# VH-VL binders against q0atu2: the designs that were tried, part 6

Target 1, 119 residues: q0atu2
Amino acid sequence: MLDKKARIRTSREYRNVFEKGKRLSGRFLIIYYVENALDNNRFGFITNKKIGMAVIRNRIKRQLRAIVREYQGQVKNKHDIVLVARAGIGKSSFEGMEKDYIAIMKKAGLFARNANKID

## First folded at step 9 (VH-VL)

Design q24
Fold by ESMFold2, fold request of step 13:
Structure q24 (fold): chain C 119 residues (1-119), chain A 122 residues (1-122), chain B 111 residues (1-111)
Amino acid sequence: as target 1 above (119 residues)
Amino acid sequence: QVQLVQSGAEVKKPGASVKVSCKASGYTFTEYDINWVRQATGQGLEWMGWMNPDSGDTGYAQKFQGRVTMTRNTSISTAYMELSSLRSEDTAVYYCARDLGYDSGEFYFDYWGQGTTVTVSS
Amino acid sequence: QSVLTQPPSVSAAPGQKVTISCSGSSSNIGNNYVSWYQQLPGTAPKLLIYDNNKRPSGIPDRFSGSKSGTSATLGITGLQTGDEADYYCGTWDSSLSAGYVFGGGTKLTVL
């Protein structure tokens, strides 16, 4: 998973991204992102009750963290990025979430290096 | 059967605006982005931007920032591209194209509209 | 000025093979998969190759694609007069202005 330095931790940090950041929607995900004043990226994850039971929401959050960790070396630095799961994400496969993430991160202009393709 | 059907040819004066429509059929309109690409006579393809019909989100090529607006009406499965402050250099065929990137994580255009000729002349 | 460089034209006789090159950089071809589009005279472009080397349904296997480093190649074997068209490579560019880019196009003439 992501280390502690690379996580958005507080309500104030999340609010800053939602209030100052840009928003892009994919099929299963919405990202909010803003430049930060750090030398690294930070990631946050939101899953709400509309997605399903707590066990399902926690599994989705864990899957999204795994996706972010796999691609984090390709993300332009100095950004706070919040991934919000859309209501339909529970019907997506891990691969579907991953491809959606890749597409929206590219459209947001946040990828700058070699992407590892996954089957 | 996926189809993208565009509005008819336009003749405009410099300084005017043009709005081209692209009606989608044969798939769920909100599931895939629509991109706009133009081609001046005897020239290559030039990407203008993408639009997400579900959210209304857009991303425009830097060259067109401030002059292009991409919108949609989901109730009639129709995308629109409006280009303002027209110049003679904007004379081109304008295409809409479906972006399949959310399925693959890579970007390509699997279906294209027939094209709309926009002529800008005094 | 095209971000992706293609030869302006190529030609060969019916039945022969041609290749069309597409040269880019690490921010586009190097980091992203390449697609190829065929544009017959007076028509809209049509997807010919996606994900570097995959063919959509209905595209015969005499059309092929490959990628090495920052370059991509479209191969066409068994040339037919109906293959006379303009051919474009395309890919995502992750540079500062992030967006989709096309090659300048290659006119294929079947002699």
Scores: ipSAE 0.474, ipTM 0.857, lowest interface PAE 2.7, mean pLDDT 90
Fold by ESMFold2, look of step 10:
Structure q24 (fold): chain C 119 residues (1-119), chain A 122 residues (1-122), chain B 111 residues (1-111)
Amino acid sequence: as target 1 above (119 residues)
Amino acid sequence: QVQLVQSGAEVKKPGASVKVSCKASGYTFTEYDINWVRQATGQGLEWMGWMNPDSGDTGYAQKFQGRVTMTRNTSISTAYMELSSLRSEDTAVYYCARDLGYDSGEFYFDYWGQGTTVTVSS
Amino acid sequence: QSVLTQPPSVSAAPGQKVTISCSGSSSNIGNNYVSWYQQLPGTAPKLLIYDNNKRPSGIPDRFSGSKSGTSATLGITGLQTGDEADYYCGTWDSSLSAGYVFGGGTKLTVL
């Protein structure tokens, strides 16, 4: 589980990221990100009804949280980051979501280091 | 068969701009990023930036920020790289290359265009 | 100076083996997978190795790759005159302005 301090909680906080932040699209995900005034990162997750029924949306959100948790130690500090699931994400595997996330975060310049599986 | 076919050679004066095209075929153009790489005569490869053809998002090498623009026209599966304020040091072969980053989480270029020679001379 | 350091040249006789090194840092090779590209004279680069040690279809098994720490190595056995080319390592670099980086290239001469 992500720590309480690492969560975007309020509508105002989400709105700030969408209005002030940069946006990058991957295959299954869109990220919005902006510098914050904290010592840490915060993450938010959006799954809308276009993705599917509630059970599917909740599964996707849990999978995205797990991915973010696995790589959170590599993310450059002082950012608010919102992950938005694209409509086609329901067809993706967990590994497909993970690869997409890694690629987007590298392209956004948000990784301070990368964890790779042992060769 | 994946193919990237680039526009023909260009001769330019210092201060001008050049726009190189890269037409993709044999795959779904919007599923993979296009990167641009250049190589001056007798020198090594120099990465210039990436472009996502689905969204139009770009990321440029710091050296080229402010002078390079990477775009696309998805209806004809074509990527473009425009370099402005040309100098003699921009004389090089310019390549487009397909990037598999979204499949792997790691970046490498599996297909390359044939290259476009740009000569900047007075 | 190239971000990734390669020897400028290597040479060996047909049938012999060579290795080409690629030295970087934690922001590139240390934390990202390495690829290798072959550029035959007068041609575009061609992907030779990806994900440190994997070969695309059509690349003979006498080409191999490895990575240890912040260094990568391309190995070529059973050298042929057709292997005479420039070889580049490449990887993502996560330092200040994240982007892709290439080594300076190694000219292989087969004598």
Scores: ipSAE 0.612, ipTM 0.881, lowest interface PAE 2.0, mean pLDDT 90
Fold by ESMFold2, fold request of step 13:
Structure q24 (fold): chain C 119 residues (1-119), chain A 122 residues (1-122), chain B 111 residues (1-111)
Amino acid sequence: as target 1 above (119 residues)
Amino acid sequence: QVQLVQSGAEVKKPGASVKVSCKASGYTFTEYDINWVRQATGQGLEWMGWMNPDSGDTGYAQKFQGRVTMTRNTSISTAYMELSSLRSEDTAVYYCARDLGYDSGEFYFDYWGQGTTVTVSS
Amino acid sequence: QSVLTQPPSVSAAPGQKVTISCSGSSSNIGNNYVSWYQQLPGTAPKLLIYDNNKRPSGIPDRFSGSKSGTSATLGITGLQTGDEADYYCGTWDSSLSAGYVFGGGTKLTVL
C-alpha cells in the first residue's frame, strides 16, 4: 500500500487532475497528471464497470498499486497522477501492465530516474 | 513482416512546410508508437519525437517544438510528420521508425522506413 | 555536441575485432537499456543490438553489446568488408526534456 500522504483522496482532488492535467494513453493504461503544490506525489486509481466485475476490478487496482509502489521513488515529485485502466487491461498480465506503466511514465517525462529492473 | 514505406523526395523553399508520410503494414498499426528521426547529409541521427497512433498523443524534442506536427490516419495505417517554417538546415533524410516501448518498457526502433529526402534551397 | 559520445571513426583489417564505445550519463545510459543501430552506406538504420546485449533475429553473433555504468560497448569480431557502416548507440534520456538520444555515430572502415 502507498503511504497515506501519497494518495489522492477526495472527489475534488480527482476532478482537479482530470480538468487541469495532461493525459497520455498507453496500451492498457491512461495517465492523467498535473503539478501539485505539495512536496510529494499523490496517486489515484480508477477502474470502471466496463472492465469487468468488482473482483476483477479490485484485483487490477491492487496490481496497479503494487506497480506504482515499486517505482514511486523514481517519479518526479510534486505531481498528482491518476491511473485509469483501459477496457483491454483484463487481457493483460501483471508484467504487461508494469511495462506499459514504465513506457507511459517515461513518455510523460515523469521519471526523474528510470525504473529499476529486477534481475 | 513489418514494413514502413515512406513518401517520395521533396524539394522546398525556405519558409515552406513539408509533410512526410509513413505507411505501416504487417502489424496492428495502433499498437505501437511511430517515431521520427532525421539525418542531415554526412551527419548523425537526430530524434524528433514520438506519436501514439491509437490516441494521437505526441511528444516532441524541444528543438522542434512549435514547428513539428505528427499525426496519423488509422484507416490507412499511415503516420505523418509535418515540419513548418523550413530553413536550409532542415535539409535531411527523414525516417519513421516503430518503437516497442509498450512491450518492454525500454525504447528502441526495430523497424525503419526507407527514408525521405527533403531538400530546402534558394 | 551529442549527448552520447562515440569515437568518430574506427578501423581494422578483415578478420579482426573492433569495439565501439558510447559514453553517456546517469539520465540516459545509466538508467536505461542501450540499443545499437547499423547504417550501411545509402540505407536506413537497422537495429543491431537491443536491451544492452540482445540480438534481433538474423543478426550474427559476431555482433555483441555490453553496458557498464554510464558506458556501452559494441563489439564486432571476424570483421568483413560488408561491415563498413556507421554505427549509432541510442537510449532513452530521462532528463528535463525527456526523449530518445543517439550517439554521434562511428564510421567503421575495414582496411
Scores: ipSAE 0.587, ipTM 0.879, lowest interface PAE 2.1, mean pLDDT 90

Design t67
Fold by OpenDDE, look of step 10:
Order: structure tokens, then C-alpha cells, then sequence
Structure t67 (fold): chain C 119 residues (1-119), chain A 119 residues (1-119), chain B 106 residues (1-106)
């Protein structure tokens, strides 16, 4: 589980990322990201009803949190990053989600220079 | 039901201003961004800008930054767009449309407001 | 700005025909949305995120595509489908629409 310190928690924090951050879209995910004034990264997760029932949305969030946690140590510092799940993600595999996350994060240049091999 | 109801048609002289309203009902007003879109006679759709009703944050198309001012009133669930220094080229139907701030498709539209600028 | 170009601008077809509308983006985008507009009416959302059918929209409508090329397809045109169709991108600001494709009776 992501530490409390590593979570975007308030509506204000989420909207700050949306309004002031950059946006990149992948196959299943959209990421919004902005530099913060902290010494740590924070992650947020967004789903909506078009993804599916609450059980499905919760599953997707759980899977995305697991993915983020796995690669957390390789992300550049001082960023707030929001992951937005797109409608098609409900039919994707975990590996597909992970691949999409890696691809979009690479495109955003959010992985550290000395990050381990990510593919 | 979810709907957006706009104010009635306007006929204005060049150089004047007009303020169009868009009243939302059937959903949480502050949970969606409100966009404004213009359609000149016989032409396509042009995005003007949006507002976050909960914060008042706005983003404008550069083309309309000196033309349109978008505001919102949470107490009445109403979004507004004011057009200044009207010219004949501003003659168009103006639509309000809601979006989930994270996803960007406009799933509910107002019925449109015709603004005619004529001497 | 991302320019959206639809093809064709006008399409004449008969009831029962298979209709395909193309939208080309000036740069690569991830998702395309499609709207239907009838004369004197506001646009109506048909397809979101390139291929997802909006609730209440008939199954004869479908969308596909990626990168710079997207398509809207009506498998069997119905009388209610004669209208103007618009594509829209949300990849970058300003948001932009295609110029529209008018589907009219042949």
C-alpha cells in the first residue's frame, strides 16, 4: 500500500494537478502531472462509472495502486501524479495496465535517469 | 433528469455586450466543468473555454481570451458567458456543455443561445 | 493547435447503407469523440474515447482508430441518422472539432 504521505487526498490537491499540470494519454490511462514543493511524490487515482460497477472500479484502483507502488522508487522526485482510468481499462489485463503505465511514464520523462530496466 | 437550460436569443448592436446563462439541474453542479462552444451560421463548432464551478478556475481558447468571460454561481447552479465589444462576426449560436474534468467528452449540452449582432 | 479534418464533408446515402466517416488529426492523439447534430439542435455525444458507445445510442454506431486516423461507422443507415457529425479531440488545448460531415439523403 502507498504511504499516506505518497497519496493525493484532497479535492484541492487533485484539481491543482489537473489545472496546473501536464497531460498525457495512453491506451488505458491518462496521467496528469505537476511538480510539487515537497520532497516526495504523491499519486492520485480517478475512475468513473463508465468503467463499470463500483466493484470493478475498486479493482482497477487497487491494481493501479499496485503498479504505482512497484515502480514508485524509480519515479523522479517532487511530482504530483494523477492516474485517470479510461473506459477501456475494465477489459484490460493487469499486465496490459502495467505496460501502459510504463509507456506513458516514459513518454512523460518521469522515470529517474538511473532507473532500473523498465519494459 | 440531467439537463442544461440556456437563456433566450439575444439581438445586440455592435460594440455592446451580452451575457448568456446556462442553468444546470439533475446533477451536482460543482462535479463537472462547464464548457462553452460557439457555432457561427452554417459553420462548425469552436471551443471558447471552460470553468470549474467549484473553484472558479477558467481556461480559454486564445482566440476568445479578449472576447469571452466565463463565470459560475454555485448557489444557483448557473454558468455564465459574457461577450464584449460585439461585432457582426460574433453572431452565432452559443452552447454550454458539461464535462467530467478528467475525461473531456461533452455528454450534456444546453439547447443553445442565438446571439445576433446587427446594426 | 491540433487540426481535425473530416472526410468527406458531405455524404449522400440511402437507408440501409453502410456509412463511414473519417477524422484525421494533424498530430497523434489518443482518443477521439464523436457528436451528432441535427438542424436547430445541440450536438449529441455518440462515441467517446474512440470506440465507446454513449448510453442510449443505437448499436449500429461504432468508432475505431488510433494515432492520427479515426472512423465513425453506421452499419445500416436509418432515417433518424441523417445529420451532421463532428469529431473532437481532447489531447491538447485548445480543444478542436472537425469541420463536420453532413450525411444527407441520396
Amino acid sequence: as target 1 above (119 residues)
Amino acid sequence: QVQLVQSGAEVKKPGSSVKVSCKASGYTFTSYYMHWVRQAPGQGLEWIGYINPSTGYTRYNQKFKDKATITADESTNTAYMELSSLRSEDTAVYYCARTDEWYGYMDVWGQGTLVTVSS
Amino acid sequence: DIQMTQSPSTLSASVGDRVTITCSASSSISYMHWYQQKPGKAPKLLIYDASHLESGVPARFSGSGSGTEFTLTISSLQPDDFATYYCQQYNDYPLTFGQGTKVEVK
Scores: ipSAE 0.543, ipTM 0.886, lowest interface PAE 1.0, mean pLDDT 94
Fold by ESMFold2, fold request of step 13:
Structure t67 (fold): chain C 119 residues (1-119), chain A 119 residues (1-119), chain B 106 residues (1-106)
Amino acid sequence: as target 1 above (119 residues)
Amino acid sequence: QVQLVQSGAEVKKPGSSVKVSCKASGYTFTSYYMHWVRQAPGQGLEWIGYINPSTGYTRYNQKFKDKATITADESTNTAYMELSSLRSEDTAVYYCARTDEWYGYMDVWGQGTLVTVSS
Amino acid sequence: DIQMTQSPSTLSASVGDRVTITCSASSSISYMHWYQQKPGKAPKLLIYDASHLESGVPARFSGSGSGTEFTLTISSLQPDDFATYYCQQYNDYPLTFGQGTKVEVK
């Protein structure tokens, strides 16, 4: 589960990421990101009616939350990050979404180098 | 039922200003960004800028940054674009169009406002 | 700025023809839309995210492409389809449109 502190909650917070952030697109996702003034990351998720019925949109959001949760420890801190589901995402498997997320996050330079020891 | 209704055609002298209005109905005004797009006679479409109608945040095409001023009045569900220091080359049809900021398709357009600048 | 270049600028066709309009981006893009505009009217959203048909748009319209090359196809042209078509990128600011493709009766 994503901690409550790690969630973008308000329209204003989401729109700050849109207005001030950078974006990168993958096959199924668009990821917007911006540095924040906090000690932690926050994540947001966007779907719309063109993706499908509410049950489909809710399933996609649950899957994206699960992906983010799995990799959150590898993400550089102090970022607000919004995942936007593209219209074609309904044709993706969970694995397809996961691979897309990893590829975009690497391209954005948002995965931290994990070291076994401190220099 | 979603509709954008623009103010009527204007005929202006060079050096004057014009303010075009775009009244929204049938949806929550602050849930979508409002864009302005121009079309000179016999020409294609050119993006001017957008406004976040809940905060007043704007972004402009650099070409129009000193020409156009975009505002919104949440209390009347109306966006405005003012063109200053009008020249004959500013003669065009000006459209407002709404977008869901995350997806960026302009799904509803105003009917257009012809601004004619003549000596 | 990302330049969107449409080809052809003008196309003469008959009812029943298959019509193909190309839009080329000056750099690789992932996110673009198509609009239809009839004389004296505002543009209308036709295809979003390159290949997805807007609600109420006839099935004879389709879109495809990725990277720098995108195509709008009308499989069997109808009288209502004589119009000007614009591509629009939503990849980077400023947002840019192609110069338009006018589809005229032959």
Scores: ipSAE 0.785, ipTM 0.905, lowest interface PAE 0.9, mean pLDDT 92
Fold by OpenDDE, fold request of step 13:
Structure t67 (fold): chain C 119 residues (1-119), chain A 119 residues (1-119), chain B 106 residues (1-106)
Amino acid sequence: as target 1 above (119 residues)
Amino acid sequence: QVQLVQSGAEVKKPGSSVKVSCKASGYTFTSYYMHWVRQAPGQGLEWIGYINPSTGYTRYNQKFKDKATITADESTNTAYMELSSLRSEDTAVYYCARTDEWYGYMDVWGQGTLVTVSS
Amino acid sequence: DIQMTQSPSTLSASVGDRVTITCSASSSISYMHWYQQKPGKAPKLLIYDASHLESGVPARFSGSGSGTEFTLTISSLQPDDFATYYCQQYNDYPLTFGQGTKVEVK
């Protein structure tokens, strides 16, 4: 589980990332990211009803949190990052989500140069 | 039940200003961004800008930066767009539309407000 | 700015026809939406994220595409489908629409 300090928690914080950040899209995910004034990264997760019922949305969020947690130590510091789940993500596997996350984060240049868990 | 109701048609002289209103009902006003879109007679759709109703944050199309001012009143669930220094070229139907900012579709539209500028 | 170009601008068809509308973006985009507009009415969301039908939209409508090329298809045109259709990108600001495709009766 992500530490409390590593979580975007308020609507204001989420919308700050949307309004001020950059955006990159993958197959199942869209990532918004912006530099913060903290000494740590914060992550947020967005789903909506078009993805599926609450049970499905909660599953997807749980899976995305697991992926983010796995690679958290390899992400460049001082960023707020929001992961948006696209409509097709409900049909994807966990491995597919992970692959997409890694690809987008690489493209964004958000992984440290010495990252060792990425493809 | 979710709907946006705009103010009535306006007829204005060149050089004057007009303020169009858009009242939201059936949903939480601050949970969606409000966009404004213009459609000149017989022409396509043109994006003007949006507002975050909870904070007042706005983003404009550069083309309308000096033409349109978008505001919102949370207490009345109403968004506004003021057009200044009106010219004949500003004659158009103006729409408000709500958007989930993370997914970018405009799923609810106002009925439109015709603004006619003539000498 | 990202330019959206639809083809064709006008399409004449008969009830029962298969109709295809294309939308080309000047650069690769991730958010593509389609709207239907009838005379004197506001646009209506038809398809979101390239291929997903909005609630209440008939199954005869479908969307596909990625990158810079997108397509809206009506498998069997119905009388209620005569309208103008617009594609819209949400990838970059300013938001932009295609010029529209008017589907009219032959």
Scores: ipSAE 0.858, ipTM 0.933, lowest interface PAE 0.6, mean pLDDT 95
Fold by ESMFold2, fold request of step 13:
Formats: sequence, structure tokens, C-alpha cells
Structure t67 (fold): chain C 119 residues (1-119), chain A 119 residues (1-119), chain B 106 residues (1-106)
Amino acid sequence: as target 1 above (119 residues)
Amino acid sequence: QVQLVQSGAEVKKPGSSVKVSCKASGYTFTSYYMHWVRQAPGQGLEWIGYINPSTGYTRYNQKFKDKATITADESTNTAYMELSSLRSEDTAVYYCARTDEWYGYMDVWGQGTLVTVSS
Amino acid sequence: DIQMTQSPSTLSASVGDRVTITCSASSSISYMHWYQQKPGKAPKLLIYDASHLESGVPARFSGSGSGTEFTLTISSLQPDDFATYYCQQYNDYPLTFGQGTKVEVK
């Protein structure tokens, strides 16, 4: 899981990303991001009840955290990044979410190098 | 049960100002952003801006930044929009609408307030 | 600013007709919603995120599209569906709506 330092924790911190940040949409995700004043990145995750019941939302958050953890070393530092689950995400695969995350992070210019997955 | 109730219709003279209220009930006021949207007679919808009711942070459509002032009072669960230096082209129905900021659909609307600027 | 242009502006139809409304964006967008408005009433959320029906919306409504072209379809028009329909983008500020499509009795 992500370290405590790598988590957006408060409503104020989340809303700062919304209010001051940029927004990009992928197939399953919306990514909000803004530069922060820290030496590190922080990540946040948003779901709502339109995407499913608690067990589905918890699965999605766990999968998104795993994806972020895998690629966090490639993300340019000093950013707060919020991943928002779109309504159709409940029917996606882990690989589908992963491909979507990579594509939108590349579009945002947030990777320090190409984030290709090696199989 | 979730409800936005707006103040009544206003008839105003050019050069005056008006303050429209939007009282929220049935939900936690600070959990949603409040938007204002106008509709001139026989015309479509035009976004004015939003407020974070917890902090007072606002964002405006540039067209309205010198015309509209959006505020909120957490203690009364009420959002306000003041229109200054009224002109005849400001005649419209003004709606408040709430959003979950991350998703941006306006799922609850007030009934609208007609502001008529005459002569 | 992203301009949203709806077609047609006005549509005359009979109960039972298949109705199609198109919303065209001036640049590619990924995130948008549809609203229904009846005379003298506030708009009501109909479809969110292009294709997902809001709770209580009849199954005869559907939405589709991506990029610059989005479509709202009513498979078999009912009396309750005579209204004006608006698309709204949530891609960039300022938020913008289409100019509206009025669906009226033929």
C-alpha cells in the first residue's frame, strides 16, 4: 500500500487538487493533479455510490492503489494526484484500469519515463 | 427530500443590484459545491460559476466575474448570488444547482428565480 | 471555450417515434451530461457521463458518443418526453451547455 506521506488525507487537501489542479479523463478514470510544496507525490482516490456497493468500491480502490504503487517511482515528484472512478469502472478488468492509468498519466506529462508494462 | 429553495422573483431598475438566495435542505450543505446557471427568456443555459460552501472558494465564468458575486453561509445552509449594475440584458431566470465536484453533474436544481430588469 | 452545438434546434415528433438529438463539441471532450427541461421547470439530470441513466429515467432513453459527437436517443417517444434537452460538457472551464433541442408535438 502507499506510505502515509504519499496519501492525500483531508477534505481540504482533496479539494485543493480539484480547485487548483488540471483535469484529464480516460476511459475509466478522471485524473486531477496539481503541483504541491512537498518533496514527494501524494495520491487520493474518489468513488461514489453510482459505481456500485461498498464491496465493489473497495475492490476498485484496492486495484487503483496497487496500480499507483507499481508506477509511483516513475511519476514526477511534487504532485498531488486524485484518481476519480468513472461510472463504468465497475465492469473493467485490473489490466483495463492499468492501461487507462498509464495512458492518462502520459497525456498529463506526469511520467519521468515511458511507463510500459513488461509481460 | 434533498431540496434547493430559491428566493422569489424580483423586478429591478437598471443600475440597481439584486441578491438571490438558495437554501439547501436534506443533505450536508458543505458536501457539495453550489453552481449558478442563468437562462434568458427563450434561451438556453449559461454557467455563471460555483462556490465551495465550506471555504468560500469561488470560480467564475469570465463573462460574469465583474457582474456576479457568489457567497455561502454555512450556518444557514444558504448560497447567494448578487448581481450588480443591472442592465436589461441581465433579465433571466437564475438557477442554483449542486454538484459533487469530482463528477460535475448537477443532480439537484433550485426552482429558479426570475430577475426582470425593466426600463 | 468549448462550444456545444445541438442539432436540431427544434424537432416535431409523434408519440411512438424514435427521436435522435446530436450534440457536437468544438474540440474533443471526454466527459459530458444531458438534461431535460419542461416549460416553467428547472432542468433535470437525465444522463450522466454520456451514457448512464440517472435514477428514475425510463429505459427508452439512451446516450452515446465520444470525442466531438454525442447522441441522445428516445427509442419510442412518450407524451411525457415533450421537453427541451441540453447537453453540458465538464471537460474545461467555463462549463458550457448546448443551445437546446425542443422536442414538440407534431
Scores: ipSAE 0.806, ipTM 0.908, lowest interface PAE 0.7, mean pLDDT 92
Fold by ESMFold2, last read:
Order: sequence, then structure tokens, then C-alpha cells
Structure t67 (fold): chain C 119 residues (1-119), chain A 119 residues (1-119), chain B 106 residues (1-106)
Amino acid sequence: as target 1 above (119 residues)
Amino acid sequence: QVQLVQSGAEVKKPGSSVKVSCKASGYTFTSYYMHWVRQAPGQGLEWIGYINPSTGYTRYNQKFKDKATITADESTNTAYMELSSLRSEDTAVYYCARTDEWYGYMDVWGQGTLVTVSS
Amino acid sequence: DIQMTQSPSTLSASVGDRVTITCSASSSISYMHWYQQKPGKAPKLLIYDASHLESGVPARFSGSGSGTEFTLTISSLQPDDFATYYCQQYNDYPLTFGQGTKVEVK
């Protein structure tokens, strides 16, 4: 479960990320991201009915939240980040989604790379 | 059920303007972005731009930035596109189409409005 | 701007033929859709995200591809399939369509 402060809450907040943010695509996910004016990150999750019935969509969101929670301490602060489930995501494993998330977040430069360096 | 109904065909003189309407029904108007697409006679499809109907935020194809103005009226569930300083090259069918902004497929289209620019 | 180039521009075919339409992007893309347009009608979504059939689209339609090359296939052409087909990228703005491929009676 994500902290209440770490959640994108409103349609307006989601659409700000879409309209003003950058986009990167992975195999199962697309991320949109933009700097925010807070001292923390916020995460949002998007599925639609083409992905599946509500039970399927809820499972996918639950799995993505779990992945985000696992890695949130490594994410650079002050970003709003929306994870969009691609149509093929229903055929992925949890591990497949996780690997895709890691790859996209590294490609976006959103992991705190300098925290892992020895100077 | 879900429908986009456009205004009727227009015949206009060079130098004039035209405002095409697109009335939405059968869904929550502000839940989808509205796009405009043109098709010149015998030609392919060209994207003009979109509007977020809840805020009025727009994005334009640079080719149409000085030609088209996209607006929306939430109270009547209607999107508009105004074309200014009409020339014969603006003769085309103009379509509205809705999208889920995150996925970008145009799943519902208006029937099209033929705008003919002639003396 | 990402240019989408379709091949062929016109294709003559008979009922029962396997039809293949190619869409090439000027740079690598991850996200694109296919539309069908009958004369005098608006385009209709056929395939979203390269390979997923829209509801109500017959199973003889399929899509594939990645990177810069995408393919729409009709496994056994039917009379209802004579139309113009467009690809559309949703990777970068401005959104762009291919120039279209008209599938007509041989």
C-alpha cells in the first residue's frame, strides 16, 4: 500500500502528468512522468476496459502498486509518475511486470543513480 | 448509444471562416479528449489537434496552429473547431473523434463535415 | 515529426486472398493503431496497440510488428473488406497517419 501523500488523487492531477509530462514505453507498461512542486513522489495507475473485466483490472492495479511500493525508496523525489497498463499486460507474470517497471524507470533516469555510486 | 454528431456541410468563400460542431452523447463528455482530423478530397487523414474538454487545454499540429481553433462547451457536450481565413486548400471533410488520452486510439468518430471553399 | 509510410498505396485483390499491408515509421515507435475507412464513411478502429482486435472486428484481421515495421493482415479477404486502411502512431506529437492503402476488387 502506498502512503496517502504518495498517491495521485484527482483527474486534474492525472491529466497534468499526461499534458505536461514525458512518456516512455515498455513491453507491458507505459510511464508518464513530470516534476512536481512537492517534496515527495506521487504515483498513479491507469487501466481501461479493453484490458479486461473489473476483476482483472483490479488485480493488475494491485500488482503494480505492490511493485511501486517495493522500489519507491529508490525513486528520485519530486515526481508525479503514472503507470499505464498496455493491452498485453494481462498475459504477463508479476515478475514480467516488475522487470518491465525496473527497465523503464532506469531508462527514464528516475532511479536515484547517484545514491548507488562510490565517489 | 455512444455518438458524435457533427454539423452539416458548409460551402464558404475564400477569406471567410467556419465553425464545425461535434455533439457528444451516450458517455461522460469530460472523460475523453476530443480530436479533430481532416481529410482532403481523395487524400489521407491528417491530425489537427485535441482538447481536454474539462479544462479547455489544447494541443495542435503545428501545420494547423494558425488555421484551427478548438474549443468545447461542457454545458452542451459539444466540441467546436473554427477554421479561419479559408482558402481552397482547406476544402476537406473534418472529423471529430474521441480518445482515452492514455491510449490514444480513436474509438468513436463523428460522421464528418464537408467544408467546401469556393468562389 | 514521425512519418508513417504505408505500402502498397493501392492493392487489387480477390475474395479469399490473403492481404498484407505494411506501415513503416521513420523512427522507432512502440505504440500504433490501425483504422478501416469505407467510401463516404468515417474511419473505424480495427486494431489497437499494434496487435489487439477492437470489439466486433472479425478474426480474419490481425496486426503485428514492432520498432519501425508494422503489418496488417487479412487472412481471407471478404467483400466487406474492400476499403482504405490507415495506420496511426501514438508515440510522439504531432500524431501522424500513414497515407492509406486502398484495397480494391481485382
Scores: ipSAE 0.795, ipTM 0.909, lowest interface PAE 0.8, mean pLDDT 92

